VH-VL binders against Uncharacterized protein AF_2093. Designs and how they scored, part 26

Target 1, 226 residues: Uncharacterized protein AF_2093, of Archaeoglobus fulgidus (o28187)
Amino acid sequence: MDVEIVEELSKMLAGRKAVTEEEIRRKAIRCALKIMGARLVGIDAELIEDVTCSLIDCPITLKSLHFSEKVKIGDVLFYHPHVIKPEKEDFEQAYFEYKQSKKFLDAFDIMREVTDRFFEGYEAEGRYMRKYTKDGRNYYAFFSTIDDTFEDVDIHLRMVDEVDGDYVVIVPTENELNPFLKFFKQYSEDAKRAGLKIWVVNPDEKTIDPFIGYPKDFRLLKGFKN
Below, E stands for the ipSAE of ESMFold2; O stands for the ipSAE of OpenDDE; V2 stands for 0.75 times the mean of E and O plus 0.25 times the DockQ between their complexes.

## First folded at step 14 (VH-VL; framework fv_cilgavimab)

Design w1 (from v2 with heavy chain W33Y; at its last look DockQ between E and O 0.03; V2 from the best seeds 0.00; counts 0 for: pae E 20.8 > 2, placed apart)
Fold by ESMFold2, look of step 14:
Structure w1 (fold): chain C 226 residues (1-226), chain A 123 residues (1-123), chain B 112 residues (1-112)
Amino acid sequence: as target 1 above (226 residues)
Amino acid sequence: EVQLVESGGGLVKPGGSLRLSCAASGFDFSWAYMSWVRQAPGKGLEWVGRIKSKTDGGTTDYAAPVKGRFTISRDDSKNTLYLQMNSLKTEDTAVYYCTTGYDYDRGWPLDYWGQGTLVTVSS
Amino acid sequence: DIVMTQSPDSLAVSLGERATINCKSSQSVLYSSDNKNYLAWYQQKPGQPPKLLMYWASTLESGVPDRFSGSGSGAEFTLTISSLQAEDVAIYYCQQYYDTYTFGGGTKVEIK
């Protein structure tokens, strides 16, 4: 399980010459979803920490990428393989990914707080995928970004059928609207047809709104801002 | 933890030779550019020379006052940097520091420094 | 070789006051490809090896207090200590790493 996630993450980062720990952690969560599916409900922070450290400090498989070299630029710590020389463009790409990763990771607990409040009265369990249960009804919420959801759409469509209940992807607001419009234009019909739900949290206002899909229990509709 | 430990300093007569070593640990030595920097007593810092990583060709560059007299080499299997100093002059009297930095297309600042080893060239 | 010139050679500043050190290079150390100034500052306290303080002209090394700042671009650079502390008594060196390495002559900072 641990090895499989590390190998999948190494494939995802193949060809990268510079990364940050934050990017590795964000992407480790995505790989954990791909490998574990609904079993991700039972996973705490330790697994993701171990996977992340494996790519930086102590490889657990010969197929693992190893970003052993550290470079601090401003307040950001970058990592790169010791036999590869990153160029300016490599650090620019890593910085772009860092900003997205840090924004998501910093907002993670707030997104859970808002989603927990939306599901007030439900029993909640899990960290990276949070299961909400009441009266035999289940909602599985996975926390991600809209850009990552676009890239992982096939995985999310599979999760709709895998879970016993409804599957929801929770994403934070973005400064730019274009990633949401791109997802809508390309995948909204597929997502609606399959029953995939995507809801958006504003971490500053602590509000939640539907982007795609509504809860089957119409009593929950009053929990949305709009 | 990064450590650089210089050794081999001492008293040498003008015209003599001396070989300095720098034992490195706590980082991937084979990637690193390694430098020698010296400081004469009561004077400023003076770069002596640099050896590039094998990835970047393993070549050396030297400051003008030492060209032809000093040779920098490295043994990546032992994580050790060397400075061979020949035809020593009294103006070579200094504390010699082993330093390192990583390369990012051009140069990198000298991140880590050893404690230095004293070379005294005197009769 | 790129010649680095520091001024002043020595500076006496009262505790809590601003200290300013200047550094000039004989040619620009701004690399057009990445728009970075390849200039570093080092602090050397009595009896110790030099310590990297700052790189890319204004980026603080990890653990360096906020009272240190760097400015300038191209061929003229400044190190500022906004509120001098007793532990800042040291010699400060600028250094270019644009083409090999050369150091400035150093600036000794003392308490008045």
Scores: ipSAE 0.000, ipTM 0.403, lowest interface PAE 20.8, mean pLDDT 86
Fold by OpenDDE, look of step 14:
Structure w1 (fold): chain C 226 residues (1-226), chain A 123 residues (1-123), chain B 112 residues (1-112)
Amino acid sequence: as target 1 above (226 residues)
Amino acid sequence: EVQLVESGGGLVKPGGSLRLSCAASGFDFSWAYMSWVRQAPGKGLEWVGRIKSKTDGGTTDYAAPVKGRFTISRDDSKNTLYLQMNSLKTEDTAVYYCTTGYDYDRGWPLDYWGQGTLVTVSS
Amino acid sequence: DIVMTQSPDSLAVSLGERATINCKSSQSVLYSSDNKNYLAWYQQKPGQPPKLLMYWASTLESGVPDRFSGSGSGAEFTLTISSLQAEDVAIYYCQQYYDTYTFGGGTKVEIK
């Protein structure tokens, strides 16, 4: 299982000459969803950390990428393969990914808190995917970003059919509406048809609002700010 | 629902030791930063110390008045937070609260509290 | 350690009137990276643990009435109750969570 996730992650990062631990961690979570599906509910932080480590300090398979070299630029620690010397453009790309990853990872716990509050009265389990259960109703919540959700839309549509309940992706607010508009324009109809739900958490205000889809349990509607 | 239940409080002589426990439920304890806050009778709130999640190193921080005498630890398998108090002083007399808050980066306010357990240090 | 200082120690206000509590930190609790003030306010009633009222200096916790508001930045902050209600009688604490945690000395709010 770990090897499969590592291999998927290596494919996702193929061609990259510089990365950060933050980026690896963010994308490891996405790969874990792809490989494990609903089984992700039972996964703790250790797996993601092991997967993350496997690409940098503790390789577990020869089939995976290995970013064995470290370079600190400013306050950011970058990793690159031994045989590759990254160019300026490579670091710029890595820095962009770092900022996105850092923002998501920093908001992760807040998103979980807000979502737990939203599902008041439900039994909850899981870390990267939370399962909420009450009165025979099941909600599977996966934490991501709107941009990553866009890229992984096929996985999320699969998850809607895979889980025995409702499937919702929880994403943080963005500085701009463009990422949301992009998703809406391209996938809103597909998402609605499939029953995919996407809700947005504002980490600063600790609020949650619907972007696509509503909960079937009307008692939950009061949990939305709007 | 989130619940924090403190136990282990009682009467102890100066120089003595006491171990407090906090049983946590209703949330994923393993990723939570946990803190102890105390309040002397009729006095204000005083932060005692904090322990980070294992994923963030599991390191501890302490307030100056208790540093070197108090130790915070956790057992994630039991969803339990501990406060080992050694070399107790009369000024350590207080209600001790188990607290937590969903944390990110530098910190988060303490949005969940137990009902507290009373520790009395007296000769 | 960051020292938090509140004023006044006690405050008596008539029902429906404005209550103002001040809090000062020995150093700025404004984090440059996110431009947020790591300052919270708590309410504590007799026999109860503290309750979080506000964070980021001005963001109300869920369920807190909008008669409560927070202002300030850097090292000076203010909690305001625009129209004091009977249920608002309590001790209020400011807290920095910029570097671990430190509480102010508290302000007792009573009805005049």
Scores: ipSAE 0.017, ipTM 0.531, lowest interface PAE 7.8, mean pLDDT 92
ESMFold2 (binder alone), look of step 14: mean pLDDT 91; pTM 0.930

Design w2 (from w1 with heavy chain T55E; at its last look DockQ between E and O 0.02; V2 from the best seeds 0.00; counts 0 for: pae E 15.4 > 2, placed apart)
Fold by OpenDDE, look of step 14:
Structure w2 (fold): chain C 226 residues (1-226), chain A 123 residues (1-123), chain B 112 residues (1-112)
Amino acid sequence: as target 1 above (226 residues)
Amino acid sequence: EVQLVESGGGLVKPGGSLRLSCAASGFDFSWAYMSWVRQAPGKGLEWVGRIKSKEDGGTTDYAAPVKGRFTISRDDSKNTLYLQMNSLKTEDTAVYYCTTGYDYDRGWPLDYWGQGTLVTVSS
Amino acid sequence: DIVMTQSPDSLAVSLGERATINCKSSQSVLYSSDNKNYLAWYQQKPGQPPKLLMYWASTLESGVPDRFSGSGSGAEFTLTISSLQAEDVAIYYCQQYYDTYTFGGGTKVEIK
């Protein structure tokens, strides 16, 4: 399982010359979803940390990428392969990914909190994918970003069919509406048809609002700010 | 009401071992970061170690003076925190407090403390 | 490891007067992502375990009187008791919880 995730992650990061732990961690979560599906509910942070470590300090397979070299630029620690010296553009890309990843990871606990509050009265389990159960109704919530959701749309559509219940992706607000508009323009019809739900958490306000789809349990509607 | 009750303290010779327990109640133990903090007689507070929740990896961290000698573990099914102390030294003599960081929204400060259990290491 | 340094070691203040305790960290405990200072203050009275007094450098724990206040950012912090009361006699500790935990040496506050 771990090896499969690491291999998938290595494919995702193929060609990259510089990365950060934050980026690796963010993308490891995505790979875990791809590989494990609904089984992700039973996974804690240890697996993700192990996977993350496997790409930098504790390799577990020879098929994995190895970002063994460390470079600190400013307040950010970058990793790169020992045989490659990243160029300025490589670090710029890595920094961009770092910012996105850090924002997501920093908002993660708040997103969980807000979502737990939203599902008041439901039993909850899981971290990266959280299962909420009440009266025979199941909701599977996966925490991601709208951009990552866009990139992984096929995985999320699969999950809708895979889970025994409703599947919802929880994403944080963005500084710009463009990422949401992009998703809406390209995938809104597919998402609606499939029954995919995407809800948006504002970490600052600690609110949640629907972007695509509504819960079948109408009692949950009051949990939305709008 | 949150309660933390330490036990297992006592007199032990240098080089000996002792296992402390902390029984927790009144909160969701499985979600809490648990720590041990000790206080030598008439001295200040010294953090000993921490164990995170299982959901957050269940990883442990230790203060430099106890690394390699002390081990923190938890049994969520019993709401119990443990501190295994090996190769004890006289300087390990202290009241050992069980503490919890319960609210992650506050960044895991030590919200609650037990009454402590005294460990005396002496020849 | 982050080292915490408190000053003074002891402080005697008259009832109703201001008490000021300083705390310094060897490195900043301000987290850039949330712009919060991972600094807490604890109060320990004789024969009792410590009690959380303040977190995020300036947020009072529930039940703590308003005469207590915290200030500072980065690596320098201050705990202030605007009007010292008899029940405030205790040892006060600052603590960083930015990277695991580290306590200051403590400041004993007494009535003059």
Scores: ipSAE 0.000, ipTM 0.490, lowest interface PAE 15.0, mean pLDDT 92
Fold by ESMFold2, look of step 14:
Structure w2 (fold): chain C 226 residues (1-226), chain A 123 residues (1-123), chain B 112 residues (1-112)
Amino acid sequence: as target 1 above (226 residues)
Amino acid sequence: EVQLVESGGGLVKPGGSLRLSCAASGFDFSWAYMSWVRQAPGKGLEWVGRIKSKEDGGTTDYAAPVKGRFTISRDDSKNTLYLQMNSLKTEDTAVYYCTTGYDYDRGWPLDYWGQGTLVTVSS
Amino acid sequence: DIVMTQSPDSLAVSLGERATINCKSSQSVLYSSDNKNYLAWYQQKPGQPPKLLMYWASTLESGVPDRFSGSGSGAEFTLTISSLQAEDVAIYYCQQYYDTYTFGGGTKVEIK
């Protein structure tokens, strides 16, 4: 339900004094996965849009955070609670999150396009969780970032057992490899044992490579190719 | 960890048929490229053929001496590789090894091997 | 087909001495896109299946002692055992995996 997702999102953003709509949308998708699980395949764009707008324009629950005030800095629109005056550090944090969120959201359609091409011949359905079906075999692809995947790893491990088929997290490349190395060091063994797959899309080159799952020699993953 | 166990070897007359099996465990068989390699007594290694993972099309490639006579197949639900050998010749006498190495772009070396099963083709 | 030729066919070396095995491919096995030589070496001891020793011409498989080394590029390759041990008595095979798989004829290494 919308209310449960809004309440979870408000918990995730608790203590934040400045945010952007892009950050809210990115995190709403993560909360929707947490609440809905595999049912996210049947969810269209309206749910995430409604959840996002509820934190900005019209709260749907008394427990919802409400970022009612707008501040435009350069070309970026920030939101903050009515009573709170954000400091420079608050806007710097929000801008950092904005850049990560915008990069992900801008790459979303390209990641879907690349993943659809990888699964050429499969029937595809869904938006935020995309189900690929062929000959009774299902793949469930959830689009995220590697940093968000690290934070949500327990949810993704649960999803491996919940879906009827294989579960894959699709993430875009990053300018730095450190987030991938951190995930690999801490969770690669757990992910492989559970059957969790994480694949990486380069949105500029429109390529996809396995990071966790399929590749036998993980050393090849450190050298993303153009 | 990784185990490959061949079975089905034995004596067969020229022109006969034999089916080898390889039971796999300790890795994700469904993503693996699987090969058969043979070794005639006192001789060197000879690659027989390979089957790609189902996700990469499940297609097969064979060495010239066995093309049209041997068929490689796999059953991913049983983690089992098969070699169907038809129209056997005395030259096919060898120990047959089941082996694997994942390949997603270019070939990968054969890093896991079974113990082998002996096939003898003799009158 | 890429033909792999090994020399010598047999080599007798005293314990602690250097053993050198050569392998030649009929075509280059260097792949320009990743700048790697798709050449592997295998060790086969009596009564055992082959064991992968190294790949990409010079990268040791996990658990292989550092007395083993590989060199060469393109079409000419060398396996070196810097100080032969008793457990190194085996037949050694080179193998290309650039286009399907082809093995060399093998080199039997023995203690003098």
Scores: ipSAE 0.000, ipTM 0.428, lowest interface PAE 15.4, mean pLDDT 86
ESMFold2 (binder alone), look of step 14: mean pLDDT 91; pTM 0.936

Design w3 (from v2 with heavy chain D28T W33F T55D; at its last look DockQ between E and O 0.03; V2 from the best seeds 0.00; counts 0 for: pae E 20.1 > 2, placed apart)
Fold by OpenDDE, look of step 14:
Structure w3 (fold): chain C 226 residues (1-226), chain A 123 residues (1-123), chain B 112 residues (1-112)
Amino acid sequence: as target 1 above (226 residues)
Amino acid sequence: EVQLVESGGGLVKPGGSLRLSCAASGFTFSWAFMSWVRQAPGKGLEWVGRIKSKDDGGTTDYAAPVKGRFTISRDDSKNTLYLQMNSLKTEDTAVYYCTTGYDYDRGWPLDYWGQGTLVTVSS
Amino acid sequence: DIVMTQSPDSLAVSLGERATINCKSSQSVLYSSDNKNYLAWYQQKPGQPPKLLMYWASTLESGVPDRFSGSGSGAEFTLTISSLQAEDVAIYYCQQYYDTYTFGGGTKVEIK
């Protein structure tokens, strides 16, 4: 299981000359979803950390990328392959990914907290995917970003069919609406047809609002700010 | 493949000087910190000193027994590490290993080692 | 300077049996910023240079058999060989890399 995730992550990062631990961690979560599906509910932080480590400090398979060298630029620690010297552009890309990853990771606990509050009265389990259960009704909530959701739309559409219940992706607010507009323009109809739900958490305000789809439990509607 | 090849070892009299070299290949030398570790015959390992990458300031650190006598330097253009040993003492007799690692905040273990070069200080 | 102390100096263990080596540092080598123990273990066989065996106290270096394990945190650490093999005969050193580098005195592991 770990090896499969690591291999998938390696594919996702193929061609990259510089990365950060934050980026690896963010993308490891996405790969875990792809490989494990609903089984991700039972996964704790240790697996993600192990997978993350496997690409940098503790390789577990020869088929995995190995970013074995470290370089600190400013306040950010970058990793790169053993024999490759990243160029400026590579670091710029890595820095961009770092910022996105850090933002998501920093908001992660708040997103979970807000979502837990939203599902008041439900029993909850899981970390990266959280299952909410009440009166035989199940909600599977996966925490991601709108951009990552866009990229992984096929996985999320598959999840709608695979889970025993409703599937919702929880994403944080963005500084710009463009990422949401992009998703809406391209995938809103598909998402609606499939029954995919995407809700947006504002970490600063600790609020949640619907972007695509509403909960079947109408009692949950009051939990939305708008 | 990472390779570290030490050279320059030999017999020297007490008070003499010797310069060791370490030729490195198979990795981005200029980004790595380099260290010297020595081992007296039949004894344990002893860290000698370290030089950081130029990007990290190129600073050097030394073990107390060799401070003021040994100097570590590097030539990134030649992928070569040096250990200048002055005022040699009999207790400096040891196999000297060239080692490398990568900086991680406070430090990093010594990932790679050369085969070592023997330095014998004897009258 | 951080002083590293190993025990025992020598250890004779039967094949297939567990070998345990202890290492103590004069001060904690746990770094609060990353919550990692800056402690490594090295294996040195006769006539060979040392080989990195373990780092961050418990992370195995690539290619190291899983019969090797490391434990401990702060200032007390342990290297364990769950089932000693013939090829494990060597001297083992702990090392802190929290503040420059210092090695323990080494532990000679032999077959009983």
Scores: ipSAE 0.000, ipTM 0.503, lowest interface PAE 12.8, mean pLDDT 91
Fold by ESMFold2, look of step 14:
Structure w3 (fold): chain C 226 residues (1-226), chain A 123 residues (1-123), chain B 112 residues (1-112)
Amino acid sequence: as target 1 above (226 residues)
Amino acid sequence: EVQLVESGGGLVKPGGSLRLSCAASGFTFSWAFMSWVRQAPGKGLEWVGRIKSKDDGGTTDYAAPVKGRFTISRDDSKNTLYLQMNSLKTEDTAVYYCTTGYDYDRGWPLDYWGQGTLVTVSS
Amino acid sequence: DIVMTQSPDSLAVSLGERATINCKSSQSVLYSSDNKNYLAWYQQKPGQPPKLLMYWASTLESGVPDRFSGSGSGAEFTLTISSLQAEDVAIYYCQQYYDTYTFGGGTKVEIK
C-alpha cells in the first residue's frame, strides 16, 4: 500500500531538486487519496509519516525518489537528491511550496474541528478523509487546498462515484482569491454536474461556507456562515 | 449584479482632450483588470488598452494607435476606471466601452461590458 | 502583435440552417502549460454592447444555447450555429487574449 503511494509521490516530485518535509507531507496526502480512494478513511497519521520519511530517510522501493541531503537556509530545512546540486531558484521554488504546505498543515486540525462541529450529531471516523454518518447518510470529507484541488480535479470527480454517499473537499481560505476564481471559471460546471462539493473553512474565524455544492440534508444548511 | 457605467463622452474638436470615467459595482474592483474597447459607428471592435489589478503590478498596455496619447488609470478606493484622451483625432470617434474580467495567470476573456459612451471628434 | 482575421465578412443563412464563421490568428494562441487556446467569441446585436459567447475556443459561457459551438486549435478556429434562429442575427467577433487583446474584423450574420 505504502509502496504504491511512495512511487506515486516520487512521480509527482519528479524533476524537483529541492523540497521540504512539509511539501512531501502535503503531497503524500494527495497521493494517498489517488491510490486508496475511499479506503483512506481507515488511515491514521502513521501511514503519511512513514511515506514522508521514506523519501527522506530510507527508501522502501527502488522507484522511490530519495532526498537524502539536508540543507538549512534560515529557519527552513530543505532536502535534495544526493547527486543533484540545487540552484538558488530551486530553493526559492521549494520555499514557495513550503509556505503553502505549512499553512495547510497548520490549519489541518482546525479545519477538521470546524467540519466536525458542522456535522455535530454525526458519527465521525478517519483523519485525512473523514466519514460522517447519520441516519444512513454518509458524507466523505477530504481536506486539501484549492490549488491542490484544481490539480487533482479528476481524482475528486472520480471520488464522487466511488464513495457510498456524498463527497466534499474541504479547503481553507486563501490570502489571494484568484485560485478560487480560477477553479470556479474552469471547473464549476463539471463539479456541479458530477455532484462534487467544495466547502471553505476560515481557520481564523472557524467558519465554513459552500463554494460549490450544498448538502442534500437541508438541516445542515444552517451550519454555514453564509 | 455587475454594472459598468461609462461617462464623459461628447463632442470635441481635433487636438482636444476628454476624460472618460467608468463607475463599477457588483464585483471586487481591486481584483479585476479593466479595459477600454472602442467601436467607430458601423465598424468593428478595437481594443484600446488595459490596466491590471494592483496585485499584478497595476501595469498598463495600449494599442498602437493610441499609445502616447491615451492614459488609463484606476482609483480602487472609488471603484472607478479612467481614460484620459489627449490630442484627439477624427479617427478616435467611437463608442467607448468599459470592460472587465478577473486577473489570472494568463489573460482572461472580457466577461462584462458597459453600455458605452459616445466620443465624437469633429471640426 | 497577434492579428485576427475573420471570414466571411458577412453571410446570409436561412432560418434553421447552419452558419459557420472562421477565425485565423497570425500566431498560435495555444498555451502549452495548460493546453488551452486563448480564443473567445462575442455576439453583438444591434444597439447593444458585445456579449461573451465562449472562451478557450470551445467552452460556452453560461446561458448560451447549445446550438452555438466552437472548434479549432492553435491558429485556426470556427464558430458554428447549428440551426440559425431569428435572435441570432448579429455581428460575431473572435478575440485572442493570449498576448494583450485583438479582435477579428467581425462577421455579420443575417437571415436569408
Scores: ipSAE 0.000, ipTM 0.422, lowest interface PAE 20.1, mean pLDDT 87
ESMFold2 (binder alone), look of step 14: mean pLDDT 91; pTM 0.934

